# VHH binders against StAR-related lipid transfer protein 7, mitochondrial (STARD7): the designs that were tried, part 9

Target 1, 216 residues: StAR-related lipid transfer protein 7, mitochondrial (STARD7), of Homo sapiens (Human) (q9nqz5r112to327)
Amino acid sequence: FQSSGVQHHPPEPKAQTEGNEDSEGKEQRWEMVMDKKHFKLWRRPITGTHLYQYRVFGTYTDVTPRQFFNVQLDTEYRKKWDALVIKLEVIERDVVSGSEVLHWVTHFPYPMYSRDYVYVRRYSVDQENNMMVLVSRAVEHPSVPESPEFVRVRSYESQMVIRPHKSFDENGFDYLLTYSDNPQTVFPRYCVSWMVSSGMPDFLEKLHMATLKAKN

## First folded at step 4 (VHH)

Design v16 (from h5a with D99S L100V P102D D105Q K106R E109D; framework vhh_5c3l_4)
Fold by ESMFold2-Fast, scan of step 4:
Structure v16 (fold): chain B 216 residues (1-216), chain A 126 residues (1-126)
Amino acid sequence: as target 1 above (216 residues)
Amino acid sequence: QVQLQESGGGLVQPGGSLRLSCAASGFTFSSYAMSWVRQAPGKGLEVVSDISGSGGSTTYADSVKGRFTISRDNAKNTLYLQMNSLKPEDTAVYYCARSVSDEWQRYLDELGMDVRGPGTQVTVSS
C-alpha cells in the first residue's frame, strides 16, 4: 500500500477517468448506490465475482479531521461504538512508522458466520499536502493462524484520505474511502445487499456519532 | 401496510420468454433493494436476481445470467423480471421480495428479506 488513494501510484498506472466507457469499459465504471446528506457511496464490480469495490466521498462540518482520524485508530473506543466487533486487538505495532498488525473479529448478518481479519494498517499525517491517510490490507501473521471458529477473510483493502477545509484542528473536512473485501460467504448477493443498504451506511453514521461523542 | 403482488407467470415452451411484474405498495419503493426469488418443485428457495434502490446495480444467479434481466420503475413502484431462453429447469414459483435496509442484527430471514409476495407460477414444458 502507498498511504495515499488520491495520488499517482508508480507500480500501478493511474486510471484516466472513472467511468470512461470508450477506453476502459464497464469494469472501471463506478455506479452510485447511495446519496446521503453527509456522504455518497459508489460501487464497481470485482471481475469474476459477485462482489464489489466501494468508494465513499463524505463531508463533515461539525468535527475536526484529527478527531475523526484518531477515533478510527482508537481500538478500545471502537469496541465501544461498533456493536459488530467481537474482538479487536493490536498484534504488533511500530509506533514510529505508524504500522500496526490487528486481529479483528466481527459479526456478520444471520445466517452468516462471524469473520476474522488479520490486517496491517498504516497511517500518516502529511502536513505538506494538508491531508491524513489511513490504509489497511489483509496479511498473514504466524501469531494468528486460521481457526475453525471463524471464517478468515484473506482479501481486504481499505484506503482513506482526509482533507481539511481549514486545518487538522478546526471543524470541517472531506474524506475519500475506497474499500473491498471478500467475506467468503455462501450468500454473496445478500452480503452485497446488506453492505450497501445497511452495513456501510450504519458504520459511517456510527463513526460520525462516535467522533461527536469523543469531542464532548 | 407493505404489500408486494407478482403477475405475468404462466406456461411457456422451452426457448420461450416471459416478463414478470411486481407491484409494490405501503413503503418508499426507491429506498429498498429488491429481489426475485424462486422455488422449484422439491427444492429450496433460490435467489435469482437483485437490484439496488436506484436501479444502478444488478446481480444474477449463475443459472440465469445472460438469460434474465431485472429492472425497476420507481415512478410506478414496479419491479420486473424479463426471462428469455427459458429452460425446463426454470419451472418454479417466482416471488418478489424486499431487502431489509435497517439494523442488520434485525435480519431474521435466512434470505435477507423481510417481505415477499404470494408468488406467480412459471412452468416451462415441452
Scores: ipSAE 0.000, ipTM 0.103, lowest interface PAE 17.9, mean pLDDT 80

Design v19 (from h5a with L108I; framework vhh_5c3l_4)
Fold by ESMFold2-Fast, scan of step 4:
Parts: C-alpha cells; structure tokens; sequence
Structure v19 (fold): chain B 216 residues (1-216), chain A 126 residues (1-126)
C-alpha cells in the first residue's frame, strides 16, 4: 500500500500457530527419505521437473561448528577427501563482499558424463543469532565458458546453516542443508535414485570423517 | 521429531499457585530460547514469558510480571513456569514453544518438527 518503505517491520508473533494454520497450504510438502544416526534427509518435487530439492537436518557432538565450517571452505582439503572432485579452483575473489567464484568439476555415476559448475560462494558468522551460514549458487563467468568436455550445470543452489549447542569453538551443533541442482541429464530418475541412496549420504558421512581427521 | 509435552495444569482457587513443566525431546534443548504461550477462551495466543537458551535472560508480559517466574533445567531438558497469585484472567490453555526465529524455526516447521506442545489447561475459579 505504501510506495515508500515501512518505518518498522513488526516481528513475527511468537504466539502464532503458523504450522497448523497456513504453512502446508502454499508449498510442496517435504518427504523424509532417510533417517540415520547423525542426519535426516528430506526431498520435495521441483514443479515441472523429475527433480527434487533436498534438505538435511544433522547433529554432531564430536566436532566444533568452526571445524565443520572451515573444512567446507578449505578447497585444497576438499580435493583430498572427496574422491568425486576432478577439479576445484577459486577463479575470483571479490575484495569488498568476500565472495568467491569457484570452478568445480565432478564425476557423476556411470553412465552419466562429468559435470562442471561455476558458482559464487559467500559465508558469514552471525554472532547475534549464534549461527554460521554458507551459501552457493550457479553464475556465469567470462573466464570459464562452456566446454564440450563437461556438461555445465546452470541451476545450482546450496545453503548450509550451522547452530552451535554452546559456542563456535566447543563440540556440538545442529545444521540445516538445503540443496538443489539440475544436472541436465537424459536419465533424471536414475540421477535422483543415486542422489538419495548414495550421493548425499556418502558425501555427508565423508564430510564428517574429514572433519574428525582434520581435528586430529 | 521435536516433541514438547506440558504438565501441571489444573483447577485452582484465586490467589493460589501452580507450577507448569514442559518436557522437551528431539532437539538440543540448551541451544533454543523457549516460551510459555497461553490462549484464553475466545481469545488469541498471548506470549506469557520467554527465556534464553542459557537461562541468563528472561522476559514477561505485563499481565503476569511479578507473579510468574520462568526457569529451565538444561540437564533435564525441562522448562518450568511458576505461577503465583493466580487470577480468573489467567484461565487459559498453556503451551510451551521453541522461540520463533523466522529463518531457522520456519525450516524446522516445514520438516514437520513440532515447535509447540499440545497444551495444559489452567482454570482459576472458585
């Protein structure tokens, strides 16, 4: 109703029963597809495709939030623990925002061809809300044009939110990971099956082990 | 599988006292601010009191300030509300809830993890 910005934004009422009254009516529902000791995995359909958005809720009590966060940012270490990585390089850093543009080339399961991603990554440590956030999304970059060697993924989004149980430097946290991409494959159902049964679970378990190994 | 279960409600005379308890499971209790919320007959929800994850900060609605005390025992995953000098106006269903922070709690709610308990009835009458 106003052309100018609102003077104040009233906070969302703590007293609302939002989940019971409204949240399910507008969005596609999440379906739990895996329940493991350290994490739960959900998926929901991306409208008009055979593909899914994924969400993970995980808990660890044997590593710190900062260690887990830093292992994900460490490009050189990622190449050592993630056997699917063919190439992972920082192409550009923005000195003002701290954002990084990366070129990532990865194996996909047989019979799919390898994919490459050009994406911007940004991260923040939010002391006020006691959270760490890592966000990535596909972009175009003139120094990394499409190549016939790899299938370029143009739709890719990832968001990780980490909440400490105590502090950033003490063991124990919960995390939420929301992930989607479009691998541009003629085998979408096969790709979805692999992602749920192997791709996501193997990645998360290896990431945890890599964090434990880095701690020692 | 977030679960919150209130207990301790009942019928009490004006001027009396009750202590409500909320047993929490399925999440790291000490990491979340917790609230007591009530709904009186024919009215909307009212936030009664809020407590930080560590227990170091508390707030109270003007209607209950000086009469109610919120506390928590993180070792037992339990939230409490001590209610003194009860008035007929305090008659309501009382719910415990995880604090609403728009981004994180919305994501948890979307996954079907309940951020509020089923409630316990408090009736103040003679």
Amino acid sequence: as target 1 above (216 residues)
Amino acid sequence: QVQLQESGGGLVQPGGSLRLSCAASGFTFSSYAMSWVRQAPGKGLEVVSDISGSGGSTTYADSVKGRFTISRDNAKNTLYLQMNSLKPEDTAVYYCARDLSPEWDKYIEELGMDVRGPGTQVTVSS
Scores: ipSAE 0.200, ipTM 0.611, lowest interface PAE 3.2, mean pLDDT 82

Design v23 (from h5a with W104F; framework vhh_5c3l_4)
Fold by ESMFold2-Fast, scan of step 4:
Structure v23 (fold): chain B 216 residues (1-216), chain A 126 residues (1-126)
Amino acid sequence: as target 1 above (216 residues)
Amino acid sequence: QVQLQESGGGLVQPGGSLRLSCAASGFTFSSYAMSWVRQAPGKGLEVVSDISGSGGSTTYADSVKGRFTISRDNAKNTLYLQMNSLKPEDTAVYYCARDLSPEFDKYLEELGMDVRGPGTQVTVSS
C-alpha cells in the first residue's frame, strides 16, 4: 500500500482458491454470512478445524467513538450488560500503557461447558491517524492456572479498529472487529451456528445499547 | 459490498468542460469524506479535491483551484467533479475514493470492499 492507486502487481483472484499444506485460516477467502442494518459479518475457515475467524464491519451514528471504546474497557459495566459473563476480573493492570491481563469465564450454549480465557488486552488512541485500537490475545499467567471446572481457551485473538467520522467526541464512526478462538468443542457445527445467528449479533446489539445507556 | 463507479470522462478540447460523477453503494455515504484523485500517464497519484461528509468543507490542489468544483448529493449517494477550463495537463484517469486510514483501508480490501472506483479517462487534446 505504499502507492495506493499505482498498480504494480495486480491481485490474482484464483490465488486464494488454491489448497496449500502450509496455509493458515487467516489466509483464506472471507465469506459474508450476515448483513444487518448496523453491521456486516464475514467468516473464513481456521485450517485443520470446523471453526472460523470472524470479521465485523459496523457503523453507528448515535454514539461517539470514545463512549463506545470506554464501555468496552469497563469490566464492571460489562458484567452488567453481558448476561453470558460468569466472571470477569482484571488480574494485572498497567494504567499508563493501557495493558491489562484479564480472566474471563463465560457461558456457552447447552450442551457445551463454560469456557475460561486468560488474555492480555492493549489499547491505543492514535490522534494523528484519527483511530482507536483495542487488541486482545490469549496468554498464560501464573495466577490463573488451568482448572477442571472450565475448558481453557488457549487460542483467542481479537482486534478492533475504530475510525471516527468526525472526532472521538462527536457521534458517528465505523469499526472493524476481527475475532477468532478455538473453544475445543465436540459440537463445532452447533457452535458456529450459534455464533453467527445469536452469539455475535446479540453481543453487538447489547454493546450498542449499553453505550447508549452509559450516557446517563 | 462497497462499490464506487465513476462516469463522465471523455475527450475534450482545451478550454472545455466536463462533469464527472461517482455512484456509491454499500456504505453510509454521508458519513465519509470523499476525494477525487487522478493519475496522468507515467506519473503518480495526485489528490485533486476532497469534500467532508456533510459537504460543508472542501479543498483543492493548487493545480486545479479556481477551475474545478467538488460537490455531493447525499440523498443520491453521488459525488461530482465539475471541471472547467481544462488543460492538456489535466489528462489522466480520474478515481473516486473514500478517505480512510491506510490500516483500515487494508482490512476493507481483504473483504473485497473497494476504496476507489475503477476510474474514468479524461483526455484533453490540443
Scores: ipSAE 0.170, ipTM 0.590, lowest interface PAE 4.0, mean pLDDT 82

Design v29 (from h5a with D105A M113L V115Y; framework vhh_5c3l_4)
Fold by ESMFold2-Fast, scan of step 4:
Structure v29 (fold): chain B 216 residues (1-216), chain A 126 residues (1-126)
Amino acid sequence: as target 1 above (216 residues)
Amino acid sequence: QVQLQESGGGLVQPGGSLRLSCAASGFTFSSYAMSWVRQAPGKGLEVVSDISGSGGSTTYADSVKGRFTISRDNAKNTLYLQMNSLKPEDTAVYYCARDLSPEWAKYLEELGLDYRGPGTQVTVSS
């Protein structure tokens, strides 16, 4: 069997220099923007825009994969631990497929206007590959048209994969979160800086603490 | 930044012993399965041993089973490989690596990342 590809140690990705000038698809290089105790954060440019796709690789040893997964699916609990939530409701639920349409309204830091998201969320527990997956993306839904009260986010994608170290019900796992968003702001640099330096790290830390509290 | 630094390699006679160490930093060491992999001259990479994050589960390649022992000290962020009854065919560069499932390895590869520390040379010769 192949020994390469089963072992990884993630060195800091090097900054983009030339790489993709003649390549089809023009894959951009990842740039590490944050190295914290429990996670590392990278970004790469979305071609033709001033926006970034973000990737987080994180590890916890004090909570189980199932607890972490379930806390993210619990919309009522999220409204309790996420102080930025103005509104979060399930618009439509298909319990057979695990698919849900949600309406989420969130504060953005002043002077930015609040944003709203209508997105479909799908999740699965893959026992064969020993992982849990949560995927979300912006959609249109006739019961939630655009409103002048909030700035509608039309481009939003999130994928989280959770990989246990042992089992779904034992402490210890890695997660990989890939995220992209276009919050339609007139201050793109400010929004990107806030998202990287405060928004995403704060969200991830609060999610971890919320999982610990749910455990107790 | 994840860093892995191997040490303890050297020249040893057949039947001798060596203990390799790998100092890890930049990640939560106890949360990751770790591996020792080696590359002999003119050959591909071979995974010789794996250990779970807690140290409770270990595996060994048939070529080293009964002779090598993998262990870890999570308080010191250090991985070890005790190598006994060394043979000339054990001559290789030994690398410390974070062991990930193939699907996770693919995700890290998409980030443009490499797999292992710089390595430590082990030479078994009379």
Scores: ipSAE 0.000, ipTM 0.182, lowest interface PAE 15.2, mean pLDDT 77

Design v30 (framework vhh_5c3l_4)
Fold by ESMFold2-Fast, scan of step 4:
Order: C-alpha cells, then sequence, then structure tokens
Structure v30 (fold): chain B 216 residues (1-216), chain A 127 residues (1-127)
C-alpha cells in the first residue's frame, strides 16, 4: 500500500469486511451498522440473547467539549430539547461521591408502552489525561418502585469518554459511547430495531443541535 | 484538524542508532500525552513508549527499555524517539500517536479506527 496523509476530519474506520472470521470461543466481533457525517455506530451480539451492545465514535468541530458535557448533565434543558421525555428527575445525590440517581420516563413509538429508567450516573473531568467521562447504570431505588404504568428497563449501562482536540473550552472533540439495554420484560423486536435505525441517530443529532444552541 | 507527520526513519545496521521526529499541528500539543507505536510485518500494533503532556512522566515497553528514549519539545510542537542499540526485531513502521491510552487504543483498534496517528516512517535494521 501507498502511504496516505493524516485525515483532516475524524479517522476513517479501516476496511472491515464481515465474514471470513473465526468466532470459535472468541468474543463477538463489532459490526458497523451506521456511518453518518458526525458519527459511526457499531454493534455486537450479547451471547445467548437477541440483544446487542452498541458503540458510537463521534466527532464535532463546531461545539466545545464543556458545552456538550454540560448539556448532558442539565436535566431541565434535556426536557426542553428532547420531546420524548415524559419525566426526568434527580431523586438522590450522594454528597461524598458526587453520584446522582435519576428517574427517567420516555415515550416509545406507538403502540408500545412508555419505558422508565432508574439509574445512577457519575461523571469526572480528568485534566491530566485531557478527557471527560460520564457513566450510568440501572439501579433499584426504594422511592421509585415499578409501576404498571410504564415498562421498567432493568439492564442499562452507558459509558461515554470525551476527548478535546484542543481544550475543554475550544471547539472540537471526539467521543466514544458504549451502551446496552436489556429490558427484562416483553419487548418486541421492533423496539430494538427502532432504537438502532431511528431512536439513537435522532437522539445524537438532537443532542448536537441542543449543544450548538446552548449558551455558556 | 489534527495532523501528525513522522520523519527520520531509514536503513541502519544492527547496533546502530536513529532519531525519529514527529511534527504536530492542529491542537494544543502540550496538553496531550503522546506515544510512539510500531507495527512489524505481519504483526499487530505495539506501543513502544509514551510521554505525558509536560514531559515529566515516561513509560517504555520491556522490548525497548534502556535502548530507546522518548522526549518532546513543546515550544516546537515536536515529539522525538532516540533509538540506540537497534536490533533486527526493531524493524517496523513507526507511528506518532496522540493520546494512545491502553483503554482508548483497545476500543479504537477493535473498531478499526486509527487514533490520530501519522502515516508512519519505516525503520529497517539489516540482518
Amino acid sequence: as target 1 above (216 residues)
Amino acid sequence: QVQLQESGGGLVQPGGSLRLSCAASGFTFSSYAMSWVRQAPGKGLEVVSDISGSGGSTTYADSVKGRFTISRDNAKNTLYLQMNSLKPEDTAVYYCARDLSPEWAKYLEELGIPDYRGPGTQVTVSS
């Protein structure tokens, strides 16, 4: 091969053709399911299930890392830009660790029932390694028992790492998001397909636009 | 846009020395840890050495420890790798990379995405 120059935009994934792979006793391979201007989405099967773990690599050059990070932490602003939110509340804060427990209720496409999540989130800013980290996982909380009104998502985990191109306060960064949902209730295959083809892409696009419009 | 450009590779005899340079642009160089990564023919990527943004902390792979020295000049936006006592096993394409932490590198490698690295410079150590 001939040497190519450094990419001006986010790195291109190297050519990965599915098939001709040895899966004997090895971890499942990532499959690219979406290649959009601002992000690429991969998935891999969770062994023994019909569900997937998802991974997103995204790049923006028109918003700052701090703006993007803060928009995700701002529950009041989230309710304004995310039309699917029915309820989003911080129900508990741990003073020592800085962790927050949230209750999130969201619309799903008709005719599916709305889903609710009770999850803990924790975030950190690592100045030495020039990165911001946001992690979330489903938990149980005595003040928010399951309700027949919503379908409780019991298995939810999300990890996001944001790496500035320059500083936290200058435009340009990459992010890596890994997440999985595994509701322990009756969940049509249509819901999984909707999340991948519409829900996740639409959410990421709206998050970007909300960040672009945010004032610091 | 992030740009990294390596130079200084070439053909050298066993026991010889080479100094690699990497010119960086498009980001605040002193704010980022930098790494040298190599790939021998038919092998995977190996992180050779890394250096913190300030230059105060360095690490080396066991295969090169005591022979290679990583350094940086933040005023010139340049990363260096001084390679001494070169061995045939050091034959590889050497890449300059930004922020190649083990966890981040593993994720990007699994996805087939290069983590802001230059086009590389070939180092060949004669038999």
Scores: ipSAE 0.006, ipTM 0.286, lowest interface PAE 9.7, mean pLDDT 77

Design v31 (framework vhh_5c3l_4)
Fold by ESMFold2-Fast, scan of step 4:
Structure v31 (fold): chain B 216 residues (1-216), chain A 127 residues (1-127)
Amino acid sequence: as target 1 above (216 residues)
Amino acid sequence: QVQLQESGGGLVQPGGSLRLSCAASGFTFSSYAMSWVRQAPGKGLEVVSDISGSGGSTTYADSVKGRFTISRDNAKNTLYLQMNSLKPEDTAVYYCARDLSPEWDKYLEELGSMDVRGPGTQVTVSS
């Protein structure tokens, strides 16, 4: 009897040299900062800053990959389940590439001011490699210039890959999320502490619950 | 259809050596990082070693570092694990696993994540 399954437990992040490498993605060592039943969270320093790149490996067995993916793409629904959202709007769509430019305004914890992001989002369903992908990065857009009303985040990147355990429409998948931004705050250590202890975990838990509610 | 098939397991005495092989088919082998994962009786999965698509980068779990060597032959679509100085604690089912898609591998290579695993081959280290 043959048995082939999708991994539901991540490998440890690969060891790096004690110093930085100049190659992309191989700079500093990842450190685990949270190990919960449904996800593990790592971070590594962004060279020259007091900020971190974050990486999440998560597993769910009670929702389908397609439901989880679609909830993330549903801008109107995101405003309903994500209490930190002040504004989230699609500014432009490129019909050919499927790329979307969004304007996102979000609360930050007191005493930080609210931030706004202008970012391009692209997503794909890769049936050949059995994965779903969502990537976002900060861009400039003439319809949304910087405003004194909010602190503009100019450095922002997010990549998520979703891998089904069985199929896109059956419960069970793993996902990998890599995230970084520079909120341009005078309280960087407080912001990092909040992101690890509250911001990232709360977002992921609410996203999961929103997916459960959407399918029911 | 993606398929991974391990071979080379067996019974060996402590201090002995074994070489495991994994035959891959149904995908562009050289485009994926590959790993060896094991499960001892009553234990969870442990990632033992991984290797980049080109073979230029390898990592090892502390439990096997200096004793095991991972390698690949992209011309033959085959992954190998050379196991030396075997200990009773190395007794486990060993699985060959394919990591994530090449277009995302570079963003995720330090974390690693397997999306497909073979049926496994049993390694028993005992007198």
Scores: ipSAE 0.000, ipTM 0.134, lowest interface PAE 13.4, mean pLDDT 79

Design v32 (framework vhh_5c3l_4)
Fold by ESMFold2-Fast, scan of step 4:
Structure v32 (fold): chain B 216 residues (1-216), chain A 125 residues (1-125)
Amino acid sequence: as target 1 above (216 residues)
Amino acid sequence: QVQLQESGGGLVQPGGSLRLSCAASGFTFSSYAMSWVRQAPGKGLEVVSDISGSGGSTTYADSVKGRFTISRDNAKNTLYLQMNSLKPEDTAVYYCARDLSPEWDKYLEELMDVRGPGTQVTVSS
């Protein structure tokens, strides 16, 4: 029994101090926004913005943890399966720490301008805890100054943990992805809507299909 | 015809105050969240503040929290931004915008019409 006006009303912004957890740690509660066969998607507000931190819990039984992990690290292969990528280049590698600095340029949905990211990526295979970890965060790098061609995203964090069901080389694992960025958009609600309905689901499905293809 | 018209910009000294207004017409104003967006010289667009259709919920960018207050008068179809303790960094063109997020997948063409022409705010001694 919703009126048509209620159905077309945009989501109301929440007060920064709303919620029980705000009084202790300023933590916002997670809200489930998608429940699909292979993954669940949650979001929570980033205080002081109209944007969200996202969390994905997913499960696959037809690919191995190692295959899924390696496909994400393969920048040349990502340019082939991710149609939104305009540019993706490793600009620096630290052989001692295993850290990589990347420059990533991506399409955003019309009417938003393309964005570029400069970020450091670290990854590890943790045999002691039986998990694989991939973490990324925005950084500045002198070789990649800001350009008027693209909107530079300066706030970006991504963490993925992959946990095998059996071993790194046998099919079956769960993954937990926590992600946030600030694309500096005049259309934050459209960007959030696109991310939930298209951006994240399409990316995850294409990543899965790319992993299946790389397997054979 | 959806129309948004900003007013109230001008030159003000650091520490001063201004009140911006946005007159809306051509749509059911109370049914839509509204935003104030600004563009400083040489910088990209920044969302400053947002307010729900009822006026019951507001949000602010970290750069303006505690200094700016967004409000609306649904009987007058008018959006307001009260700006206090103005800083030189607040110098920008300020736009009001209608948030069409639930319908944007179908009505992207209308996004071109949901932002006003802007009003200039200059904070200088």
Scores: ipSAE 0.000, ipTM 0.103, lowest interface PAE 19.8, mean pLDDT 78

Design v33 (framework vhh_5c3l_4)
Fold by ESMFold2-Fast, scan of step 4:
Structure v33 (fold): chain B 216 residues (1-216), chain A 127 residues (1-127)
Amino acid sequence: as target 1 above (216 residues)
Amino acid sequence: QVQLQESGGGLVQPGGSLRLSCAASGFTFSSYAMSWVRQAPGKGLEVVSDISGSGGSTTYADSVKGRFTISRDNAKNTLYLQMNSLKPEDTAVYYCARDLSPEWDKYLEELGGFDYRGPGTQVTVSS
């Protein structure tokens, strides 16, 4: 909770109640690194690395929650609007849980080699609490062993919660995205700089535009 | 687009009462837990009270238990803090804060929550 002179200010990690304090390194404070009209971006250090966990709070008023959610789940459409994608395939689906295992191969900025990710994705629509949730985490899968062609990212987590302003099918929502990965690079400073200045902002803007185009 | 605006602060004598209000807009108010947090001069932030989205669950800091009551009117998108038996140590700027709803934690255990708050309202308890 930070003091602010504005009526609308960025969300920050909830402060702990007095008398229940934990000073572990992974509880390091969020630092705002970008403040744009449609989203705000924070980061905090990942203990033991030169890398960061990122948090995005965004608001759109020109697209619906359901459209935004579905565009993210549509792997064929993702390959069309996300120029960094080399490969994106669903490896298996668990019919009972609805969980999906995906293999994702993506460009990284020169001079970094392309990375691949094997991750499980789970999603839910919670009508009682009026929200949609999308969670992804790196896993191992026997059908996709590590390959010398790409650098395998073994540490990857992404969590997105979408909260409508009205309903799932009316324009307007907020979303909270928490993201971290360890691309295992000898250029961590360069990678962090790229992620903040280009990687994350470009991804979010293209995702918004892709949602708007799908609407039309 | 989220807006939070506190009101009701002022100067009051020890033992007096004040009622703070927070007008919320730009989101589905009933879906979010809300908090009152305060900052005394030269001190850090203290969470004084929390209330669930439905209003069915409330918590209070030990410093205010028995004296303060948090409530909400979801039809009016308004959060309240009734402050009784005020003490000089209650002097602070009081902020209305939107928490990440506890309901989000059913799906995202690691999220931990976030909040943002209004500009604050000054409460001064002085003889």
Scores: ipSAE 0.000, ipTM 0.147, lowest interface PAE 15.2, mean pLDDT 79

Design v34 (framework vhh_5c3l_4)
Fold by ESMFold2-Fast, scan of step 4:
Structure v34 (fold): chain B 216 residues (1-216), chain A 128 residues (1-128)
Amino acid sequence: as target 1 above (216 residues)
Amino acid sequence: QVQLQESGGGLVQPGGSLRLSCAASGFTFSSYAMSWVRQAPGKGLEVVSDISGSGGSTTYADSVKGRFTISRDNAKNTLYLQMNSLKPEDTAVYYCARDLSPEWDKYLEELSGYFDYRGPGTQVTVSS
């Protein structure tokens, strides 16, 4: 046999099993659940639930940071590459802060009903620190009341930081994504299993392929 | 290719001292904060100490404060951990780890103490 393991260890969260006096669920230890060529996936329990917060560390060498960032912001293009999207539209834009409120409706695997999300998204390009940031969280908006057609997700948060290896317009970057939501399902174990085995990996692979196909 | 190689572990009696070294290659050593991380059999990873790229800032876990000293020699691409007044509870495999680029911490406070590479480790056993 050829003995050649990747000597790269994924980013490890702070792990102090003893001496941590705080009882909050956010301080629970991360567990790595997937180690793939382009990304590593961790999860940690959300106290009081059967659900998890997820963290992804990924690396690409064949696309630019700007392409990857812009593909995520392009709602019309997302509807073309993300087959789970039923609806995705910008409800409101705040010109001063650059914040956008979006309404997103997505398929969930049978037997779960489709979910909808109303969330605010803010993004920035920090040239001084050579970084791009994209953050989202669930909000309420009077133009999009809850509907019996979809299960409204009220707890949702996503944070992504993109760091170029060279520049924003040259191939190569690392990204860190932290994600959590509560889909309000009576099948939480099934939902968690689907997220880890299909939902998250499929989304990241399709996002990469979409970025390769996108023009600057 | 990032490489980290620890040395200096061994068997020592309670109250004794050891000095660990970590030889780094394949990256600009002075641009990264570095950590010493340990793991006892069957337990999770514990970050024991962290040092900034310049060496100007250090942190220590409460369990090792006053006993351990982290340092680095950027000209030699080497990280050190001086361990004094060793206790049986210090028995673990000690890993040299490269922290996520310091720039990450400017945006996400919870990234403090995360690392993307670690070496194969060196065993420290404190026993009579």
Scores: ipSAE 0.000, ipTM 0.180, lowest interface PAE 11.4, mean pLDDT 80

Design v35 (framework vhh_5c3l_4)
Fold by ESMFold2-Fast, scan of step 4:
Structure v35 (fold): chain B 216 residues (1-216), chain A 127 residues (1-127)
Amino acid sequence: as target 1 above (216 residues)
Amino acid sequence: QVQLQESGGGLVQPGGSLRLSCAASGFTFSSYAMSWVRQAPGKGLEVVSDISGSGGSTTYADSVKGRFTISRDNAKNTLYLQMNSLKPEDTAVYYCARDLSPEWAKYLEELTGMDVRGPGTQVTVSS
C-alpha cells in the first residue's frame, strides 16, 4: 500500500511557526533572533506595545531533566547563581495545589530602575506524557503592595516544558520556554536589545552552568 | 545646538495621506535611534514608531501598524513618517524625537525615552 508522507527537510520546531499571516487578527509569526549551539531564540511583537514575546527552544545532553527542573525551583540556589536577583522569596504556598506566590526583585541594565514581580508559580511532573512543566504569571497579593522603590511588572507570563530524551534522571532533554513581560520602560528598544543580546542568553547560560554545578 | 524640526503636517480628509519630515542637526544622526511621538488634544504622549540608527530595525504602535511607515535618510539627516489611510483619531501634534543616550536616561526614565524633541507639526484629520 501507501508509504508514509515524504519528508524533504528536517521538521522545524513548532516554536518557529505560528498563525497564518493572510488572516486578519491572526498571531504574528516568530522571528529568529539568535541561533546558538544549545538554544534558538525567537520573538514576536506584543499587540499595542514596542515589546516582544520570546520563545526559546533548547537542548542539553550533559544534565538531566530533573536537575534542570529542580535548579529553577530552588529559590535559595537561584539567588547564588543569578547576579541580577536583589530579592527572591516565596510569600505564600498553597498546600493543596502546590502553587507558590513569589516576590522577585531584579536589577535591570543601567539606566533602568530595578523591577519587582509578584507572581504565582505552578509546576508538575507529567509521567504519562513524559514531561515537566513550569508556569508563572503576575498576580496581586496584599502582602506585597507596590513600592516607589521598584517598578512593578503587572504583565508577566512564563511557560516552560521539558521533554526528556530518555528519562527524567538521565542526561539529555529538550525544553521550550515562552516568556513575555511588560517592564513599563520608557526605553523599549534599549530593553529589547538588552534582552536579546544579553539578558536572555546570559540567564540561560548561567542556568545551565548552575545545573552542572548542582549535578551529583 | 541639537535641533529637530518637523514639517509636512496639515489638514487632510479621512482616508488621505501625509508625509512628515524631520530635519536633524547638531549631532551624529546615524548614531541615534529616532522616534515619532504624537499628542492628541487632551491626551498624553504616545510613541507612534521608532527606527534604529542604521534604519535596519523599526517598530510601530498597534494603532498605526500597516498604515504608517517610518524611514530615514542618514545622508540628509532626515527622518520621515509616511501616513496612509488617516483616521480622525490620528489628529495630533507629531513630534520627532531622539532616543535618550543610556548615560543620561538614569535621570530621565520618566520622559518617554526622549532627550530632545522638535516643536511639532499639527496633523488634523477631518471632513
Scores: ipSAE 0.000, ipTM 0.149, lowest interface PAE 20.1, mean pLDDT 79

